VHH binders against Phycocyanobilin:ferredoxin oxidoreductase (pcyA). Designs and how they scored, part 20

Target 1, 241 residues: Phycocyanobilin:ferredoxin oxidoreductase (pcyA), of Prochlorococcus marinus (a3pcf5)
Amino acid sequence: MLSESLTKTKLTDPLILDLLQNIRKHRSMLEDLKSIKIDPNLTNIISNEIGRELYIENEFHKAKGFRKLHIEVAEFSKNLRILHCVFFPDPKFDIPIFGMDLVKINDIVSAAIVDLSPASQNQALKYEKLLSGVDKSSFTSLREIPKWGRIFSNNVFFASLRNKSEKNDFCSVVDQYLSILIKLSKKAKPEFNEEIIQERIDFQKNYCAQQMKNEKTSMVLLKYFDEKWVNNYIKTVLFDF
Below, E stands for the ipSAE of ESMFold2; O stands for the ipSAE of OpenDDE; V2 stands for 0.75 times the mean of E and O plus 0.25 times the DockQ between their complexes.

## First folded at step 14 (VHH; framework vhh_8cml_1)

Design r1 (from p1 with E103L; at its last fold request DockQ between E and O 0.27; V2 from the best seeds 0.00; counts 0 for: pae E 12.5 > 2)
Fold by OpenDDE, fold request of step 15:
Structure r1 (fold): chain B 241 residues (1-241), chain A 120 residues (1-120)
Amino acid sequence: as target 1 above (241 residues)
Amino acid sequence: EVQLVESGGGLVQPGGSLRLSCAASGFTFEDYAMGWFRQAPGQEREFVALISSRGSTTYYSDSAKGRFTISRDNAKNTVYLQMNSLKPEDTGVYFCARDFDWLSGYFDYWGQGTQVTVSS
């Protein structure tokens, strides 16, 4: 059903492109950036079946202080567009989890999320002040965080974007969060205490477990793939530890 | 499996009232906005009302405003439509639907519908 993986992007959405460019820019600033080899069949997934058109593009990298840098761009049936990004830190480093999601349905940005989620108890307190300074006052349609979203920081941003101005502002917010992340990554030193490292591992495991409670992800994918494929994709590609 | 089952429809006289219910299952109900639609004979399905996941936001069609009230009980996985001051023009099959994401307006699941007939 699915075509072979393609290397060329089919992305055309201006907002997603802008965000993607910004994310890639900051990613390039990370030390020892390297690509991660993944299953070629999971890099670029394309279907041109009438009524079931889709493409999914995945980018995987690692860097100093980060075990996995993941960017996913997807379009389903030409009406649902998704940008998903998670930067998973190396648990040896005191770095938070960067997460950004954008869901666009037709012309509506129904979901825009960005956060530096704590990867330890200490981080929840330590980095809060850095994020609190980011201006988010221009947004008119803030959304409630779901119950599984308790993994997010106190400064998680979650909203629907109503107009071009809010879209631009969201780009600015994302830029600031990424800038903070880069600064933190440059300052972070490797940890040798096993208890501290284990805590960070547990936090990331929990992060992934809670994210997988988002049934919307599976719901979308199940329209195009079987359950086995979807479960594998979610557990191994999206949220693995 | 996602299921939406409407109930509460029937025959009423003009000026009467009905309360429709939609029982939801197969998904985390409290995470989804729910809507009501209706379809009169020979006409297209039309929007009636929408309620956000937590009930904090509601929208109504012009025809429904002031007469209809959408509500929900998340503990019961049920969305309601209280219809007052019913008119013959309100006759049709009423459907509940799940909004895919917040107030996106993209409804991905629908009930089978319940018949509402307003006639003297």
Scores: ipSAE 0.531, ipTM 0.780, lowest interface PAE 1.1, mean pLDDT 92
Fold by ESMFold2, fold request of step 15:
Structure r1 (fold): chain B 241 residues (1-241), chain A 120 residues (1-120)
Amino acid sequence: as target 1 above (241 residues)
Amino acid sequence: EVQLVESGGGLVQPGGSLRLSCAASGFTFEDYAMGWFRQAPGQEREFVALISSRGSTTYYSDSAKGRFTISRDNAKNTVYLQMNSLKPEDTGVYFCARDFDWLSGYFDYWGQGTQVTVSS
């Protein structure tokens, strides 16, 4: 119910709202969608201390083929806004990891990233042409993928967004990446070979380990909470595989 | 402990040049994008320039483009901002910042800043 909570918060960024609508639309197409219950103290976090304002909302679901569908919306000190979304596949299904991050500093989108990251050996071969066919020609501020970002596909999109047109085009890229994910998930069949399942588990563990080293919300949280609290947040909310 | 230390600020005349440096320590410098920001008195901090981890890609604010050049030396863990054709409106405290996420633009560590004053 993030759309309802957003009407009761100060976070009203049009780009974040458009992306949330896009993500929720695609999530609603998944079979057997259910909310995951988690500690309420970790799902809605608010501080009104002047100069150190903090707002975080988390939403967790699962569905057929997906062990965890996570959306995180965060605002820190009124000048940093983060939308983080990761859909983790059930390792019994050969489905890639969907990852999307948006970081705004004041009115500047300094980072916009979306990918279908491989979660098994040679998985990217099944969808790389579909991702490369998504039109990305309108973007003028593409960013480099760092060396440690080898967990991503060859079609990871990473850019700064300079204007309203590029912001709208990013929403379209996200929409198309999610559409591809939905199609892949509908074709996936359950796997029963434990060695293949373990390979997929290992891919997801590596993805989580690399993302945890560079996870933006948890690193910011150390400015507000002690290490014990932040470690619990990381384990419970972000990368708990 | 992550540390960013700016230097090279000072007083310059309009049309002059200044080179800022930011010495970084406490992290694997070549894995992070780095940025420069500035803040005039009573105003919000504003973006000036960003450089990718390997230095192959740069981004500039509209006011900096064509006049400022961001660069980095990964062997010396240092980011630079060459500022040419300086104007009084460039006056402010200049901050070096580390890009928090290798795939995002959130800046999680900031230097103390170095003062740049452009006056006749």
Scores: ipSAE 0.000, ipTM 0.231, lowest interface PAE 12.5, mean pLDDT 83
ESMFold2, look of step 14: ipSAE 0.000; ipTM 0.178
ESMFold2 (binder alone), look of step 14: mean pLDDT 85; pTM 0.860
OpenDDE, look of step 14: ipSAE 0.026; ipTM 0.325
ESMFold2, fold request of step 15: ipSAE 0.000, 0.000; ipTM 0.209, 0.182
ESMFold2 (binder alone), fold request of step 15: mean pLDDT 85, 86, 85; pTM 0.861, 0.865, 0.861
OpenDDE, fold request of step 15: ipSAE 0.017, 0.017; ipTM 0.375, 0.407

Design r2 (from p1 with E103Y; at its last look DockQ between E and O 0.65; V2 from the best seeds 0.00; counts 0 for: pae E 11.1 > 2, grease 26.3 > 24.2)
Fold by OpenDDE, look of step 14:
Structure r2 (fold): chain B 241 residues (1-241), chain A 120 residues (1-120)
Amino acid sequence: as target 1 above (241 residues)
Amino acid sequence: EVQLVESGGGLVQPGGSLRLSCAASGFTFEDYAMGWFRQAPGQEREFVALISSRGSTTYYSDSAKGRFTISRDNAKNTVYLQMNSLKPEDTGVYFCARDFDWYSGYFDYWGQGTQVTVSS
């Protein structure tokens, strides 16, 4: 097992930094934003073992209408970089799940995904037109959504990014999706009907369950951590609903 | 057991062409994106090309773009790399890899590689 230390590292990837800045900007626009404390051993993880260097940095917040705002930045063996972001709504509010993932291998962005995933049966109807209006015509390497990806909206974006222009365009897409989220959040009012709330809970549970079916995350982490640690991280940090 | 076996490498003159093949077994081939990498002597392994599980999407490194074509035949469990206009800089061991494709963006299985040498 790799030695672990709790220390923040300096992120230097320009694209990830730009995306982080954008995400944090929108996060700051949320009402009653507060930090959430989790297990300190799972917030910042660093290993300096030669040939197996890694760091994972997690940010957790809550806000009005959101039970958990999660940002993860990770680097493995100095060649794999991941930005993972999920904003989980409070089931009392009619707000979708924001998800964004970026995977960079060396200098190649192999995966860039962003979505407002519905958290109830008809919720997507409220913002589908807004998402469809986002221009995505500049991207040349669209990727297929996995089978478990039925949790995503009809306007989930998924692509490899080939050049600086596409990277910039992706930042714009993410910005627009976040802007839509903020608008939706501002309009949302608390629900008191238990059936409606339960439906939203079930949708989020399903979202997490389907995400956990992705064995790829585990496989990457298992190269550096034991199974017990990986399972705990995935279930309690990434998808805990 | 997952296996990837590369073939088609060899010696070729500058400007020449080669077609590499990678035969896959031990998994549902059509469910995975596949990639090609290469490693030159004294250099790190570098990405060359990627093809989606259904073959509908391809991605190339800057060095490969316009010269190399990745394709696949799911009925034969095989991924190909057509290399045209080869240069001495293309010399190296070429590896086939199974893509994690989605969240991890990582490759989990690799072949043993096939040697490509471009020389006058």
Scores: ipSAE 0.023, ipTM 0.333, lowest interface PAE 4.6, mean pLDDT 90
Fold by ESMFold2, look of step 14:
Structure r2 (fold): chain B 241 residues (1-241), chain A 120 residues (1-120)
Amino acid sequence: as target 1 above (241 residues)
Amino acid sequence: EVQLVESGGGLVQPGGSLRLSCAASGFTFEDYAMGWFRQAPGQEREFVALISSRGSTTYYSDSAKGRFTISRDNAKNTVYLQMNSLKPEDTGVYFCARDFDWYSGYFDYWGQGTQVTVSS
């Protein structure tokens, strides 16, 4: 029997719903927003096997300045919930990569991360003061950025969230990071120098390669699918650059 | 082969203290955050504490805050949980767990657990 709670869990989790609303609101502000069609077997994935229940929903878009706007909501057994969002810029535009991840187990947010990660040499210098101006003083459980995390800006936010106040504050940080991204995207002009465009491509390839080494969803997916299927999912859905 | 082995559990009176240890092997310990969880009979496993890979950042559940301290010794590949002011409600099996990666709170390897019993 198909569980109604699995298909409606995202509607009852206030934090995930708030984050989704904020992300979709900012996405709707982008010019020429269009859906991207991908393999329907990879867009929505459901298993009702007891002890191995899962639900995955993916949204893919593109817009002026952005080659891929991806939102993934995943719910696994034992109330493991993941919200993953990455907005990848079109390399012709000097726009950073927006990345946001939220991991919940039951009522505990064990990881909350948001960043505008540089997609070109010295790009972070252009927006560093805007990000540092976002108030982060209310968070008590900041987590360390590992050395492989050099793909992130100096203002990457990474924390565990222990109460409702910190969850609300995280939503505010995400909202402000997205607002900054939108402002940057509206100021960006197309680049025509092929060497500069290639540099930006290389930055995004490195971002994807580092993220694939540390992708939490793929480790969980190996409990459900063989390695070949999981590798295809990673390359097609999560990090396809 | 990743191995996590908890020790230091036992029987203790209410108000007492206990120190748990978790010996890690089979991976580069200093690259991973580590956590403690507990499970009482008939209840879900619940989060207790988390420590960053370098030990500079800690996080506690509301029930553990102010009474428990997580720490680590990367030279000995060991994570600890100092438990003070113990209550009967703290009774359960305590598990050491490896954080999947720095940006996820998903724990991919678990120890066998050590029993903590707080009774008069």
Scores: ipSAE 0.000, ipTM 0.223, lowest interface PAE 11.1, mean pLDDT 82
ESMFold2 (binder alone), look of step 14: mean pLDDT 87; pTM 0.874

Design r3 (from p1 with W102F E103W; at its last look DockQ between E and O 0.03; V2 from the best seeds 0.00; counts 0 for: pae E 13.1 > 2, placed apart)
Fold by OpenDDE, look of step 14:
Structure r3 (fold): chain B 241 residues (1-241), chain A 120 residues (1-120)
Amino acid sequence: as target 1 above (241 residues)
Amino acid sequence: EVQLVESGGGLVQPGGSLRLSCAASGFTFEDYAMGWFRQAPGQEREFVALISSRGSTTYYSDSAKGRFTISRDNAKNTVYLQMNSLKPEDTGVYFCARDFDFWSGYFDYWGQGTQVTVSS
């Protein structure tokens, strides 16, 4: 039986903490930043069952130009740690989708992903050169993008991280991607054309639909929760557009 | 049904070599990254190596780096672990695992394991 709490647990992973600090710093730079109230039962989940210890912590905010800023930190059985972050733009604004994921098994970072995914057909053209200018040459274990990854930009970063240097470099990459996002957000103006807005809505819907094809989250969660709970969490908390 | 069957384990002297094999069936092998793990007596299972679905990328634990090589033959639905310069500390049961959805470091299927013993 899992217990739900409104209080956050103590996070101790240095890499995740560093990334969180960076993400929160950039988040704080957004205009009209506000907390979003979500079901308390889905905000913080904790289990202290021996052999099945877990915690999930969610942060939800909105800001000018962003409909949802989501940060999830999770730990399962003390050996699997996940940092998940998605910043969903307001469709009225010409801003890309920021996504960042980190999967750590014991002391190994098996997956590190970061992207500014386009939220319209030609949006990537506006910032592609900026992303391509980010140095990624130090990484030795690049990973292949899944088939559903067509939602990502041409400059999506995906790798395993082998050592402290690569971990630090990844933090730098994330910082640069966030900086680019902030710049784009500051320049963005509200759109009133319904066709343009609808296109952006469709892109975000597709983004969420494709992300849900990733069964990773379901498989992990199904070890601890029933199917109904897992489906609800994925559809309403992670990818609700 | 997804199946993973390890082979190639045995007794070897320190400094010796072994080549482990894992035969996969019940799924499209070329769509999945594959990994090796090991478990020493009284210890937790630990990561050893990972190979991407196409074999273009490999990742090793610090203990395996420089000594072990992971490879795969997609035509044979088989992943391999070449282990050189073996040490007594390498003793344990070695497991083959499928990387779930080739997105994360989560492994959803495991073999039964093959025993590796390094002893003089």
Scores: ipSAE 0.014, ipTM 0.288, lowest interface PAE 8.4, mean pLDDT 89
Fold by ESMFold2, look of step 14:
Structure r3 (fold): chain B 241 residues (1-241), chain A 120 residues (1-120)
Amino acid sequence: as target 1 above (241 residues)
Amino acid sequence: EVQLVESGGGLVQPGGSLRLSCAASGFTFEDYAMGWFRQAPGQEREFVALISSRGSTTYYSDSAKGRFTISRDNAKNTVYLQMNSLKPEDTGVYFCARDFDFWSGYFDYWGQGTQVTVSS
């Protein structure tokens, strides 16, 4: 188990390693952090079939204010690398959803996405100024969010990354979004109004439903596993609620 | 050179059927998921359907579910969209796209589009 973990660590892309260290550092600052035990057949997946090598590692936690803290690292045939991270708030707390995805094809970061997505009707207005203050001017390949991505905040970061400087700058953007999230989580207090809690549940359900329709890892997994296994992975591991 | 060429569009009455084809060339077709999008008059381009590289899994927009079927023939490098029970709301230009960044809505290559008009 430990030797396999070290092997996986050695195979991790330097940018993915930097992001993972950043995310794990911020996660460690959350109160009452606890691991969540999930079916090991879904949390650590390795195939060494030549030409179709596969590595997936999933980490699940919960903490005060957060029902699920999920990190997924995936590598497919050494050509495609994905880092996926979503921190889902406890709907009793008025905390946005942190979402971060990195898709790297060979040496090219084709998609780098980070957001604090609204988990209630008022959240976009409430934290808009904090998010708009994050400087994104150094990036040369910022992309517009398509219509189906309306689950995101108005400040979602979405870009392709062209060089090492932009990759480092993306790590800085992720760090700033996580810092904002942690500050919001420390100030949030439990809600007791059932109608307000239900609104937040509905926002998270919509987020999960839209993400499942557009999830890149599942499409790649179909090259390795049958539909039944992939559907179970999507529902159990990536987006649940 | 990546190339996607749609065909099969036309005029059809409400409730009718139409089958679109997308011929792909210039890349290893079986390694890529493929999608169909549409752009209605005065609207933004929207997702219609996506099919996995092996054809074993499909995704549909809410408006397409139960009426449209995406399929592919990897031997012919072709993706199809069978459209049944067509409605006036389905009118638009339909684009075939190669999935490069599905989660973010980034498809790196697009066809020229084929016009579908549903009118009585």
Scores: ipSAE 0.000, ipTM 0.162, lowest interface PAE 13.1, mean pLDDT 81
ESMFold2 (binder alone), look of step 14: mean pLDDT 85; pTM 0.856

Design r4 (from p1 with D99Y; at its last look DockQ between E and O 0.02; V2 from the best seeds 0.00; counts 0 for: pae E 21.9 > 2, placed apart)
Fold by OpenDDE, look of step 14:
Structure r4 (fold): chain B 241 residues (1-241), chain A 120 residues (1-120)
Amino acid sequence: as target 1 above (241 residues)
Amino acid sequence: EVQLVESGGGLVQPGGSLRLSCAASGFTFEDYAMGWFRQAPGQEREFVALISSRGSTTYYSDSAKGRFTISRDNAKNTVYLQMNSLKPEDTGVYFCARYFDWESGYFDYWGQGTQVTVSS
């Protein structure tokens, strides 16, 4: 299927908009925030084929302490909506990986994930208590983490959201996780020890490798794009290191 | 070839009941979650209900909750939607859908649909 790269489309989903607003707010709090230019063909993708309409919108930034801040918003066939966000730290800084994913089918959120994933062996010890203090008691449909999810912290949140209340609560959880991230980032100092830096590089590489084991993204994309395009998108846009 | 065939639609009075069926073939039925959607005239297709592969978990839209029940018989390769207390607003074409991943909520196949009309 042929895809056309066009300008950003208008997003209308209230939950995704709320989450985006929150994420962008916290992003704006980062020092030395700058946009990153990527291939224009991979920034905004649109198809208007009847019955197979899709759009993908990507935002890329960098900041002090972060090598890549990525936000992806996608809609497929007008009923599947995805919000994907990963903040990759600069390995020179002792900062965890922020990840958030939302999968929505019409009015049902089938998957809502948020985490500060450790980027080194003992990093989680620094913020574990903060994450564990976030109230998650209102959620009724917690989900199991996949096998490849060993990259996540002990406080990774994963659930289906059943109603408006749970959706609102999820927004609150995401807000709190982001707040913790910002605090950690402000305290982080540049590292000069090469061994420590290399460990952090390895952790991020592993994070990306494990994420790529999730075949679900490719399965969705392969309905609209060829294998070459999908592989390139996943490796270069979503999980590069 | 994967096939989904809906049946059980028809005309019913407000307050009445219908039971829809979706017969599946061409794949291992018990490995997949199944769902129901509906589309009213001039409206977008909307989610109605979803059931896990083993039937242990169900989800409902707000409009369906309390009135509709999704179930399945894996021995018969069939998913059902029991609709009670039907309203005119429930009128539309009802579609059966296969979800290739319950955990992620992705779907890949759809039936042709069955018409449900609720009218006095």
Scores: ipSAE 0.006, ipTM 0.244, lowest interface PAE 11.5, mean pLDDT 89
Fold by ESMFold2, look of step 14:
Structure r4 (fold): chain B 241 residues (1-241), chain A 120 residues (1-120)
Amino acid sequence: as target 1 above (241 residues)
Amino acid sequence: EVQLVESGGGLVQPGGSLRLSCAASGFTFEDYAMGWFRQAPGQEREFVALISSRGSTTYYSDSAKGRFTISRDNAKNTVYLQMNSLKPEDTGVYFCARYFDWESGYFDYWGQGTQVTVSS
């Protein structure tokens, strides 16, 4: 299994391990869960160049209500670790986008972000109070999202994590956001109005387009691959809609 | 005061089983990942197993995989190592350890250890 290959190689970070298992646990609660096969040249990437080592693993699934469930774990130069996860809803269902990113440099969490981002007009009104009820008071290095980040909900969590307690608390926030997502997904009913479905498609396209413009992933990947390959990876693997 | 107290070590024959326990106190146990390590005479301390703070994820050394099982009971503040199919090379002092990666390292507190001896 892809998760076992990551643990077999060199991943010893308990926070990343805990987050991975929590994400996989919630994913397993989804109905009709199926793996998606994708080109190994884009999903299982290894370079053993000394001083420039690279390891990337990707997991892709779909389920009832979700067109794509994506987890990416990466390690660059033995000191940069990234966990990226996005669950994209099927536009026929009024389900928000789950997004989570963790960036660790030399065992310091420089960036931790999690959200249930709206995928339709006024969708956030249906879950805002549930998200606001998640206790975030223990974090000391919260970051505000700039205006271009209006793709996120009003409850997006974005911080640097300074200590063990905050790292554990972030795992709890992620767990609670995932639990809310699962509840919303189980209540969602198929939509038949094509104008509403198109609105949801447009929300997801805007999410992907905005993430591509503001993501620094390409700078890391460009150390290893040419620009054409990197653009294809970002569009195909990370943000494909 | 953080304390980790191992128990359950002893003398067993090859092929036998032991269950190690580590009782934790002085901290919020469910907030921390926990590990087991071992040290044979004259050797460096060697990783055996790791369990996440919620108990959902486990990792094993190559020598432990398939024979040892790490588990935890957060209500009892205890981490366990079930050791099956023991071999003479498993002989050593077994330590439980608390994970901490805040710039100081991977594991910040260690128990005193419990001796496991596998001999016919």
Scores: ipSAE 0.000, ipTM 0.089, lowest interface PAE 21.9, mean pLDDT 81
ESMFold2 (binder alone), look of step 14: mean pLDDT 86; pTM 0.863

